# VH-VL binders against E3 SUMO-protein ligase nse2 (nse2): the designs that were tried, part 24

Target 1, 250 residues: E3 SUMO-protein ligase nse2 (nse2), of Schizosaccharomyces pombe (q4pir3)
Amino acid sequence: MSEAQLKTSLEALSQNLLPGNQNHCSFDFQLKEIDDSIKQVIKCALVAAEIKNNECLDMLDSGIRELLDAKQRLLLMQQSVDTLANKTSENISDFENKSLLDIYTQIFKELIQEYEEKSDYGKYGTQGEYIEFKKTIWHEQNTDGSDFPSMKTFFNVMNTEEQEADEVMVYSATFDNRCPLTLQPIVHPILSTACNHFYEKDAILSLLNPTCVCPVVGCEARLQRSLLKEDEILERRLRRAQEISNLKEA
Below, E stands for the ipSAE of ESMFold2; O stands for the ipSAE of OpenDDE; V2 stands for 0.75 times the mean of E and O plus 0.25 times the DockQ between their complexes.

## First folded at step 15 (VH-VL; framework fv_ontamalimab)

Design m1 (from k4 with heavy chain G105A; at its last look DockQ between E and O 0.39; V2 from the best seeds 0.00; counts 0 for: pae E 3.7 > 2)
Fold by ESMFold2, look of step 15:
Structure m1 (fold): chain C 250 residues (1-250), chain A 119 residues (1-119), chain B 112 residues (1-112)
Amino acid sequence: as target 1 above (250 residues)
Amino acid sequence: QVQLVQSGAEVKKPGASVKVSCKASGYTFDDYGIHWVRQAPGQGLEWMGWIDPYNGKTNYAQKVQGRVTMTADTSTSTAYMDLRSLRSDDTAVYYCAREGYRGYAMDVWGQGTTVTVSS
Amino acid sequence: DIVMTQTPLSLSVTPGQPASISCKSSQSLLHSDGKTYLYWYLQKPGQPPQLLIYEVSNRDSGVPDRFSGSGSGTDFTLKISRVEAEDVGIYYCMQDIQLPWTFGQGTKVEIK
């Protein structure tokens, strides 16, 4: 097959599989049905938790895990098409005498093997739907105002780097790491030596004229440029904590 | 150790501009604000404004607002004050001063630059 | 603008004798953080101003302990316990609680 023919065919296939394309076979319908089923499982989990039916909760847990596995498989199928198209665009000669189906199958096999080798925590504990499932059950069973525990407590994860990272993240969540001026997580921390408060660097520096009052409620310390010190070590630690939080939301 | 060294005396006609330089040494230049203060002959001290060398933000006294521009060049550790549309009552010694450590208003001053505006 | 008024505007003192300079502000210099933002500067003949006293009563590094500051609210005093020849010059009080930052008119201290 010619390079032009191969490229055209791969581009057509990739376009046909784009999300939202109603005029071709795509995974949008199947993904929507899986998402709807997950929502239904969460609704059933609420009821099962209220009546303390642990057998039903175990079945629902297994069911939502199977739905998440099915969802991930479909996403990896789409990713395999995109990966094939990208590899072909970079170097057509690597694929001149090979079946597109065989190449696709190899790409998908590698991706699905990577997923299958993940721990249960890696597969489910970081997924927003599964977290919502566990939170719904936990809040129905723990009305005393206790904080929702780390997701790792549901998977019996022992002495791992992931557990240490979660413990650091819980420590960070216990102490407020948000800028009092922007109300967002601090990315570039700067310390006031006048009152020992931290801020987002650009925000507090923009407030100086030539001085400003500390924006922390109840603190009236007067700040100036020479009283503000950057903390590169804390910046790196905050960046790592935010990256860990983002992975768990994905 | 900490020093601010200013440019030399200037004689200007009314309507001209003057740019006074202030070279800092002995400390981290962009960690401290720079103030400008002037003193007319036989008169007291008058605060003119401030610049943060880190980001270039400024604040100017109302009396000189619109006629003054303060800048800082972190690569040379030098602050500048550019006063335009000079009038005879701008005749003064112009000082730069470093923001005081731990909240002092100004702790280190330059030697002063005499600007004379006449005829 | 906060007006800073110094009294007297001129002093002539015998060496070794005390001197006292008053500074009155048109409004309180006490900040809600508990600090009072009043400063004293000395400008010796032919020199730029130099910081003597910060936050009412704290001597800057290298300032002799014959200099002392006191006061609160709107009324402040700089005292020199024994005036020496090197103390000659013009003394300014200054506030930085509110923009624009303002100085007193100055008090010229001379030796008799």
Scores: ipSAE 0.357, ipTM 0.754, lowest interface PAE 3.7, mean pLDDT 82
Fold by OpenDDE, look of step 15:
Structure m1 (fold): chain C 250 residues (1-250), chain A 119 residues (1-119), chain B 112 residues (1-112)
Amino acid sequence: as target 1 above (250 residues)
Amino acid sequence: QVQLVQSGAEVKKPGASVKVSCKASGYTFDDYGIHWVRQAPGQGLEWMGWIDPYNGKTNYAQKVQGRVTMTADTSTSTAYMDLRSLRSDDTAVYYCAREGYRGYAMDVWGQGTTVTVSS
Amino acid sequence: DIVMTQTPLSLSVTPGQPASISCKSSQSLLHSDGKTYLYWYLQKPGQPPQLLIYEVSNRDSGVPDRFSGSGSGTDFTLKISRVEAEDVGIYYCMQDIQLPWTFGQGTKVEIK
């Protein structure tokens, strides 16, 4: 991506973040749009980091957080529907005098409030997309082969010995440039959105019939084609990892 | 908007073949699987098979195994279902459906193609 | 094959009244990933099926809140709190945990 492309992308992102552009009827569509936007932010971050544009990085950081908030809101809306459905299934008579919409609204309010009360680390520090965002920037800024630091370091979270959420640990621990299927360095990565594991694209797609279980040992995630997403940033990371590995062996 | 548009109705004789098309729009075609489901008149839904448009990998239901071929053309974003050796009991409305974005089985359906097999 | 059994096969409902459809699977639809792969579809007259509920209780986008799904393992229920004229059609439960994917027989919902 060129600097000119970065500028264009930033402009596009700014437009997508405007209130009202997400008024689509489908949750899936909205989630897709958000995910695409997040990916774009990460791509932009890579370029911004390369050219050492800190102002742009700050804007992108703000942008991805907003996108994550929007995503979380949608997920909580879905959860609210699920909760309502469960309650309704238990006893419909309990709702004779209440609008389902009112009950939904109440459930959602409680859930969103809980989310809003979370620390920034609680909101973003454990999110895979945000971690990816930070890792992307960090690796561009740190080419000495040092390990990516704890996410807590980005949020000034005092050394509370509290173990990084299992999700963060899984993300850092599972970064192997080798495909779990081919046992070879990954050339064309594809990422599972179900479990955040990644594979050689052709290898994992060959296992689908039409679904499969994640081949990573210990993972029980169900995979299907729509849950597997190509990730150019991941590809770049893997290439860099390989380069670093080669340098260490030399 | 995500949409699947199928080819028009077909009338075939027993022993003939039929090829139904399903044109996709509004999304990246090779990022989602396509399913085919049929419905005989007055009957329920029957899953026929699946195709991954990216690599052309397929899985067919046993009932149609050997007689069905699913294909996909990524250049035109079109999926095809070819059913051979048609029988009267193949008379049905045939649907293509997209695999769901969030891991749903099928989220978007074509409008259906009526295939009538008659002597 | 997993057999999906719906009851009743036909239901006539007065507008504004609730409706309930049962779906039973011959095998558990609980996956090792912790998700239960049961879906509900509605086929309105002259239309293709449309997704209502995914994974037992999640409403698809645009699905009214009067629809709710519940259940676990092998027993599932779709409820309509207040049936409307637009809810007329055939409802199908479906599983995709095992090939072949299978549907229930369908439940025809009509308005009295």
Scores: ipSAE 0.853, ipTM 0.950, lowest interface PAE 0.5, mean pLDDT 87
ESMFold2 (binder alone), look of step 15: mean pLDDT 93; pTM 0.937

Design m2 (from k1 with heavy chain G104A; at its last look DockQ between E and O 0.03; V2 from the best seeds 0.00; counts 0 for: pae E 15.1 > 2, placed apart)
Fold by ESMFold2, look of step 15:
Structure m2 (fold): chain C 250 residues (1-250), chain A 118 residues (1-118), chain B 112 residues (1-112)
Amino acid sequence: as target 1 above (250 residues)
Amino acid sequence: QVQLVQSGAEVKKPGASVKVSCKASGYTFDDYGIHWVRQAPGQGLEWMGWIDPYNGKTNYAQKVQGRVTMTADTSTSTAYMDLRSLRSDDTAVYYCAREGYRYAMDVWGQGTTVTVSS
Amino acid sequence: DIVMTQTPLSLSVTPGQPASISCKSSQSLLHSDGKTYLYWYLQKPGQPPQLLIYEVSNRDSGVPDRFSGSGSGTDFTLKISRVEAEDVGIYYCMQDIQLPWTFGQGTKVEIK
């Protein structure tokens, strides 16, 4: 096969595997089906959590993991085409005596082996769809204002930071998303270091004259401006939660 | 000392792929979002997308939707941007940036020059 | 998409003199939470962008007080009371109220 013929063939193969190609329906179609199925699994998980059907939740967990594995496999197939095109473009003479199918197969086997050597956390715990699945279930099962734990807690990837994580979770477990003064979801959280309660920033600052008692029922801590700290991490999480809620309204 | 350190310059041919890395240090990686912004030679800034390392969710600009994949590896505190099916108009400096206080991009990487030429 | 329009696109200033940059958005940047999400960035020659101003008028830490931001709704202004040599670069306004996040075209500030 000549250099020109090889480049033409690789260009045609790469074009046929591009996302959105009308003549390349197997990969795009399958990826769309997988994504739709994952979204449906998450919707079913909400219902299963509401009715407390743990057996169904376990089946859905197994199912979403299988769907994510299938999705990754298809993405690695697409990546293998690009990798083959790059290698042949850079050193075409190195490949003249080799079957392109064999080279593609070797590339894919190396990529899929790398994926399969990942831990369950590496495969699923970092994927947004799986995180949304666990978060959806957790929020239905934990309506007491507890914060969603680290994804690592679901995969037994414990380390020496275990007690630090517990301190964060206890701190987050006292968090009520609603401000005790405005009775609305907090947008700009501010923390009292005297009692570890959160408020809407402008609301609690308006209450100080020059101090106040914490408005949370049963808390008698005295508050003053020097004891209030903004929390940009929580603000980011609250903003993202609101953005997700707004998108679901459409 | 908050830093974002990106991978080195890349020269690619049209139709190839590039994977740019962004190594974070000096802060808790999965507590802050990562934006990707590019700048063509002599041009302005163009937002490409973001990833939340905490939950792995992404949003991509429509211009690159379908060609880009953004990922994060929390074990190495590294964000990645894969851009596929490169074209000559993808020639740009690619920046990663941390989403900090009030959604500001408060810390930027040094930039990675990607040149796409036949 | 929200279009961000900067004027002027280029500005040549003698050292010590003021500079003013306008940014207009195609729709209001006022969020339902009562905040306005308009930002200013400076890209010095050969450097990545850096944050100057967040939420219209708040200086980021370490930004000199000669920089000030103002405006509301769709009309915003960045002012430099006394331009110094280190202020040379391209200034961008940016919004993050609606995806996709968008920047203005940039205003190049040069010293005469």
Scores: ipSAE 0.000, ipTM 0.383, lowest interface PAE 15.1, mean pLDDT 78
Fold by OpenDDE, look of step 15:
Structure m2 (fold): chain C 250 residues (1-250), chain A 118 residues (1-118), chain B 112 residues (1-112)
Amino acid sequence: as target 1 above (250 residues)
Amino acid sequence: QVQLVQSGAEVKKPGASVKVSCKASGYTFDDYGIHWVRQAPGQGLEWMGWIDPYNGKTNYAQKVQGRVTMTADTSTSTAYMDLRSLRSDDTAVYYCAREGYRYAMDVWGQGTTVTVSS
Amino acid sequence: DIVMTQTPLSLSVTPGQPASISCKSSQSLLHSDGKTYLYWYLQKPGQPPQLLIYEVSNRDSGVPDRFSGSGSGTDFTLKISRVEAEDVGIYYCMQDIQLPWTFGQGTKVEIK
């Protein structure tokens, strides 16, 4: 991505963050759009990090947080509907004096309030997408092979060093640049959007007929062609991982 | 806009072959599978098979196995369905459809009528 | 093969009235991933099928709120809260949990 492309992408992202354009779409469609936008932000972040544009990185950070908030809001709306449906099925008498809309609104208000009361770390620090965002930037800025720090370091959360070490360790320990099918380093990665596992492109596509189960042990995700996406960021990460591995072996 | 445009109607004799084309536009052709579904006059929908345009991998329904060949040309973003040894019961509207993100088939061609008559 | 059975096969509805279509599968459409792979399609007269519902209850983009899908396992229902003239056509349920993908017989919805 060129700097010019980055600028265009940023402008596009800013437009997508405007409230009101998605009001008539299904929840799932909206979620997909948000996810796509998040992915775009991460791509832009990579470029911004490469050119050391901190202003852009700050903008992207704000952007991804907004997207995550929007995503969470949608999820809570869905949850509210589900909760309402369950309540309606259990006891109709509870609805005699209140409209379904009122009950829904109350459920949603409670849920969204709980979310809004969370710290930034609580909102974003544990979100996989945000972690990916930060990792992308960090790895671009730190090419010495050092480990990605705890997410708490990005949120100035000093006190609970012990609990995050386990999560970061799990993430770093689980990043295998080898394809679960070929058992070789991945050359052409493709990512499953269903389970976030990645594979050698040709290998996983050879298993589709037209669907398959994720070959990763313990994963039951159903894969199909449209759920498998090439990811440039992933490719870069894998290349870097390989380079680091080669340096360690040398 | 994502669109699939199919070739025109065909009239064939029993024992002949027919090749239906499906041209895709508005998306990356080799990133999505293509399905073929047919519908006999006044009947329901019947899944015929699937192709991955990227590697040309196919899976055909048993009913048409041995008589059908699905192909894809990535350079022209066109999928093809060739059906051989045509029978009267092959008379149908044939549809190509894109395999959707979370959908089995989200975008459909307009259909191609194939009539097999002596 | 998974057999998909729809009932009724035809339905005549007064505009503004609700409609309900049942679809039963010969085996569970619940996958190990926790998702149920049932779809509803509408084929309007002279048109190809169009997706209405995916995974039992999710409306496709542009599908009006009057359409809703429900069910689990082997029993599924498509409901139209208020039938409109544009809703005329043949509705199909479909499964893609295993090959071959199979459709219901179709339910013809007409306006009285």
Scores: ipSAE 0.844, ipTM 0.945, lowest interface PAE 0.5, mean pLDDT 87
ESMFold2 (binder alone), look of step 15: mean pLDDT 93; pTM 0.947

Design m3 (from k5 with heavy chain A105S; at its last look DockQ between E and O 0.03; V2 from the best seeds 0.00; counts 0 for: pae O 4.2 > 2, placed apart)
Fold by ESMFold2, look of step 15:
Structure m3 (fold): chain C 250 residues (1-250), chain A 119 residues (1-119), chain B 112 residues (1-112)
Amino acid sequence: as target 1 above (250 residues)
Amino acid sequence: QVQLVQSGAEVKKPGASVKVSCKASGYTFDDYGIHWVRQAPGQGLEWMGWIDPYNGKTNYAQKVQGRVTMTADTSTSTAYMDLRSLRSDDTAVYYCAREGYRRYSMDVWGQGTTVTVSS
Amino acid sequence: DIVMTQTPLSLSVTPGQPASISCKSSQSLLHSDGKTYLYWYLQKPGQPPQLLIYEVSNRDSGVPDRFSGSGSGTDFTLKISRVEAEDVGIYYCMQDIQLPWTFGQGTKVEIK
């Protein structure tokens, strides 16, 4: 493609990006479909909580997280187009001999990388739709009028840059990468929903008969199999932390 | 829908064995314990034991210790209770029950299996 | 074993009237976690037991608010504020703080 053809194409693109143009570059339809799907997931969550189907609730949790990820990606794609349009409108001659696709791709790559580096709390725990999802389940399961807990209680919050210092210190004070039974770094974490402590999966399961008391000093919580949940996200984070520690030992 | 479906009624002679099945559906089978409870005719409920389907760990009531074996087959989501050396006072309805959510001790029960021991 | 004693063993109630069932345990059902592990089950005619109340006073999902549980330590009560025809059956208290888990003898509730 000649320089003259590229300049003509860039000028046509800048006109097509103007607000109010009737073109098919908008993601409004896809965003609406995602929002509608989120509403349906929340409705299904109410039913799943009523029938006490925890496996279905876990699947719905994973699904709403995927829908929120997809929604964010579309918003970042649109933001990247808007950013490109603003740059081309400011000075088209600065973009001569440059690929608009390459510029767009770099803009989007930076934005999506920032999102992907967020913690699960940062991605989902601050989103109104996810908060509504958790509130809906909580109120169906806790008809005794208990207050809805902080959203942080639903996430395995580790030290991250987006956490406040006080919240980081509280999490660090209540979480240890070592299992209280094995005294070794946890490889397969399992969470007690009764007291929010983590253990090595096979170690804590070996104590149940059918119940046991949490082995953490000062904790009196009674545990049973159904109150223990695996956490694949934490497992991946612990594995990464162990890999980094192993490299430093070498 | 969370459901426990048990095998059908059985008639046995003293000294025989019976194996009652309990097929689970609607949930992740190996995430919940399974309890067995029996009820003799006109009598109350008696806990018999528990199994963790994940690792096969069991705990049996002393009254039936040595005569009972509880197993679980994760591939079919089915728990089993095998009661041996049957005698007439083992005549009862046998229930399986799932360990409960929200600290419910047992929240979902099977329909019951009538075992009659008579000559 | 923890003995669970229910009183009365049989109860005949006029529809719309209250009913009260007592359950006494031979040992405290209070756990060191501060919770009391006492449950109430209803076995309707021809059906398996169903959970009504967990941890003394908490109703299971879908249980009408005419059912209420109370008590502490070793003494517990299930109350039905207005008995209805669907409430017919045998009521059991149960403990799960110590193996073997034990039930009360049952209280048969009938409509007269």
Scores: ipSAE 0.458, ipTM 0.802, lowest interface PAE 2.7, mean pLDDT 82
Fold by OpenDDE, look of step 15:
Structure m3 (fold): chain C 250 residues (1-250), chain A 119 residues (1-119), chain B 112 residues (1-112)
Amino acid sequence: as target 1 above (250 residues)
Amino acid sequence: QVQLVQSGAEVKKPGASVKVSCKASGYTFDDYGIHWVRQAPGQGLEWMGWIDPYNGKTNYAQKVQGRVTMTADTSTSTAYMDLRSLRSDDTAVYYCAREGYRRYSMDVWGQGTTVTVSS
Amino acid sequence: DIVMTQTPLSLSVTPGQPASISCKSSQSLLHSDGKTYLYWYLQKPGQPPQLLIYEVSNRDSGVPDRFSGSGSGTDFTLKISRVEAEDVGIYYCMQDIQLPWTFGQGTKVEIK
């Protein structure tokens, strides 16, 4: 991506982030748009980091957080519908004096409030997309082969003991240039959008029949072909990681 | 809405063949396997096999191996089950079912197709 | 083949009362991934089967909370805390840990 392309992309992103274009599209369509926007932000971040444009990086950081918030909102809306459906199936009598919409609204209100009360780390620090975003920037800025730091370092998170275990697992998975299936360095990566794990393309595709569980230990994500995507950024990162590894061995 | 709609009832003679169709809608057809399960009158469920619509890979139960062919047409989002050399004991309701995201759970079922084999 | 054995084969329940169905497998349904691959289906009269429970204890979408699954290894149980008229049908357990996938004989649940 050229600097000119970055500028164009940023302009496009700014337009997409404007609240008014929430077309009455399906949840799925909206989620897709958000995901596409997030991907674009990450691409832009790579370029911004390369050219050491900190102002742009800050804007992109804000942008991706907004996108993640929007995504979470949609997911909570879906969850609210599911919850409502479950409640309606259990006791119709509870609905005699309340509209389904009122019940939905209440459910959603509670869920979104809970989300809003989360720390920034709670909102973003554990999100795969955000981690990817930060890693992209960090690796571009740190070419000495140092390890990506804990996500907590990006968030003024006081050491609460319980959050350490989940962070370590995410970090270890992202730095392993090896395919969890082949146990070899990945040559052709393919990314799961379901869990943000990546694999050797041929290996994971061979495992699909037509779906499979993510082979990463501890991951319960169900994979299918449509959820697997090739990522040029990921490929670049893996190549760099391999180069760094080769230099260390050398 | 995710739905599987099967073809209508069939009456066949012994030795004949039957082809049951299962049209899928409301989801990406290629991303999910299709299972076929049959149920003889007053009996339980019997798994027959599955097909991956994406690549056409199949796995058949041994009991029907050699007599069954499962196919999928991605252009029409339709799965087919062809059963040959029909016998009286093939009389059953035949179901297609979608493989869900939860391993090989069958989360969506067709309405069933009654196949009667009678002389 | 893994044999799935359900007990009882028929159950008549008074509305509002609990029901329990057992399913036993001839082999362990515990996979190396730590999951147990047992499913419960309900076939209501004149309808196709519908998924109720996956992986022993997880309710499928839209399944009422009165349904619960439990068990491990080779012994599994489906419980209905308060049977309703809409719960009438034949319940099947199923395994998919080994081909061919196999179902239990079915348990017919009726209302008294």
Scores: ipSAE 0.030, ipTM 0.536, lowest interface PAE 4.2, mean pLDDT 84
ESMFold2 (binder alone), look of step 15: mean pLDDT 92; pTM 0.926

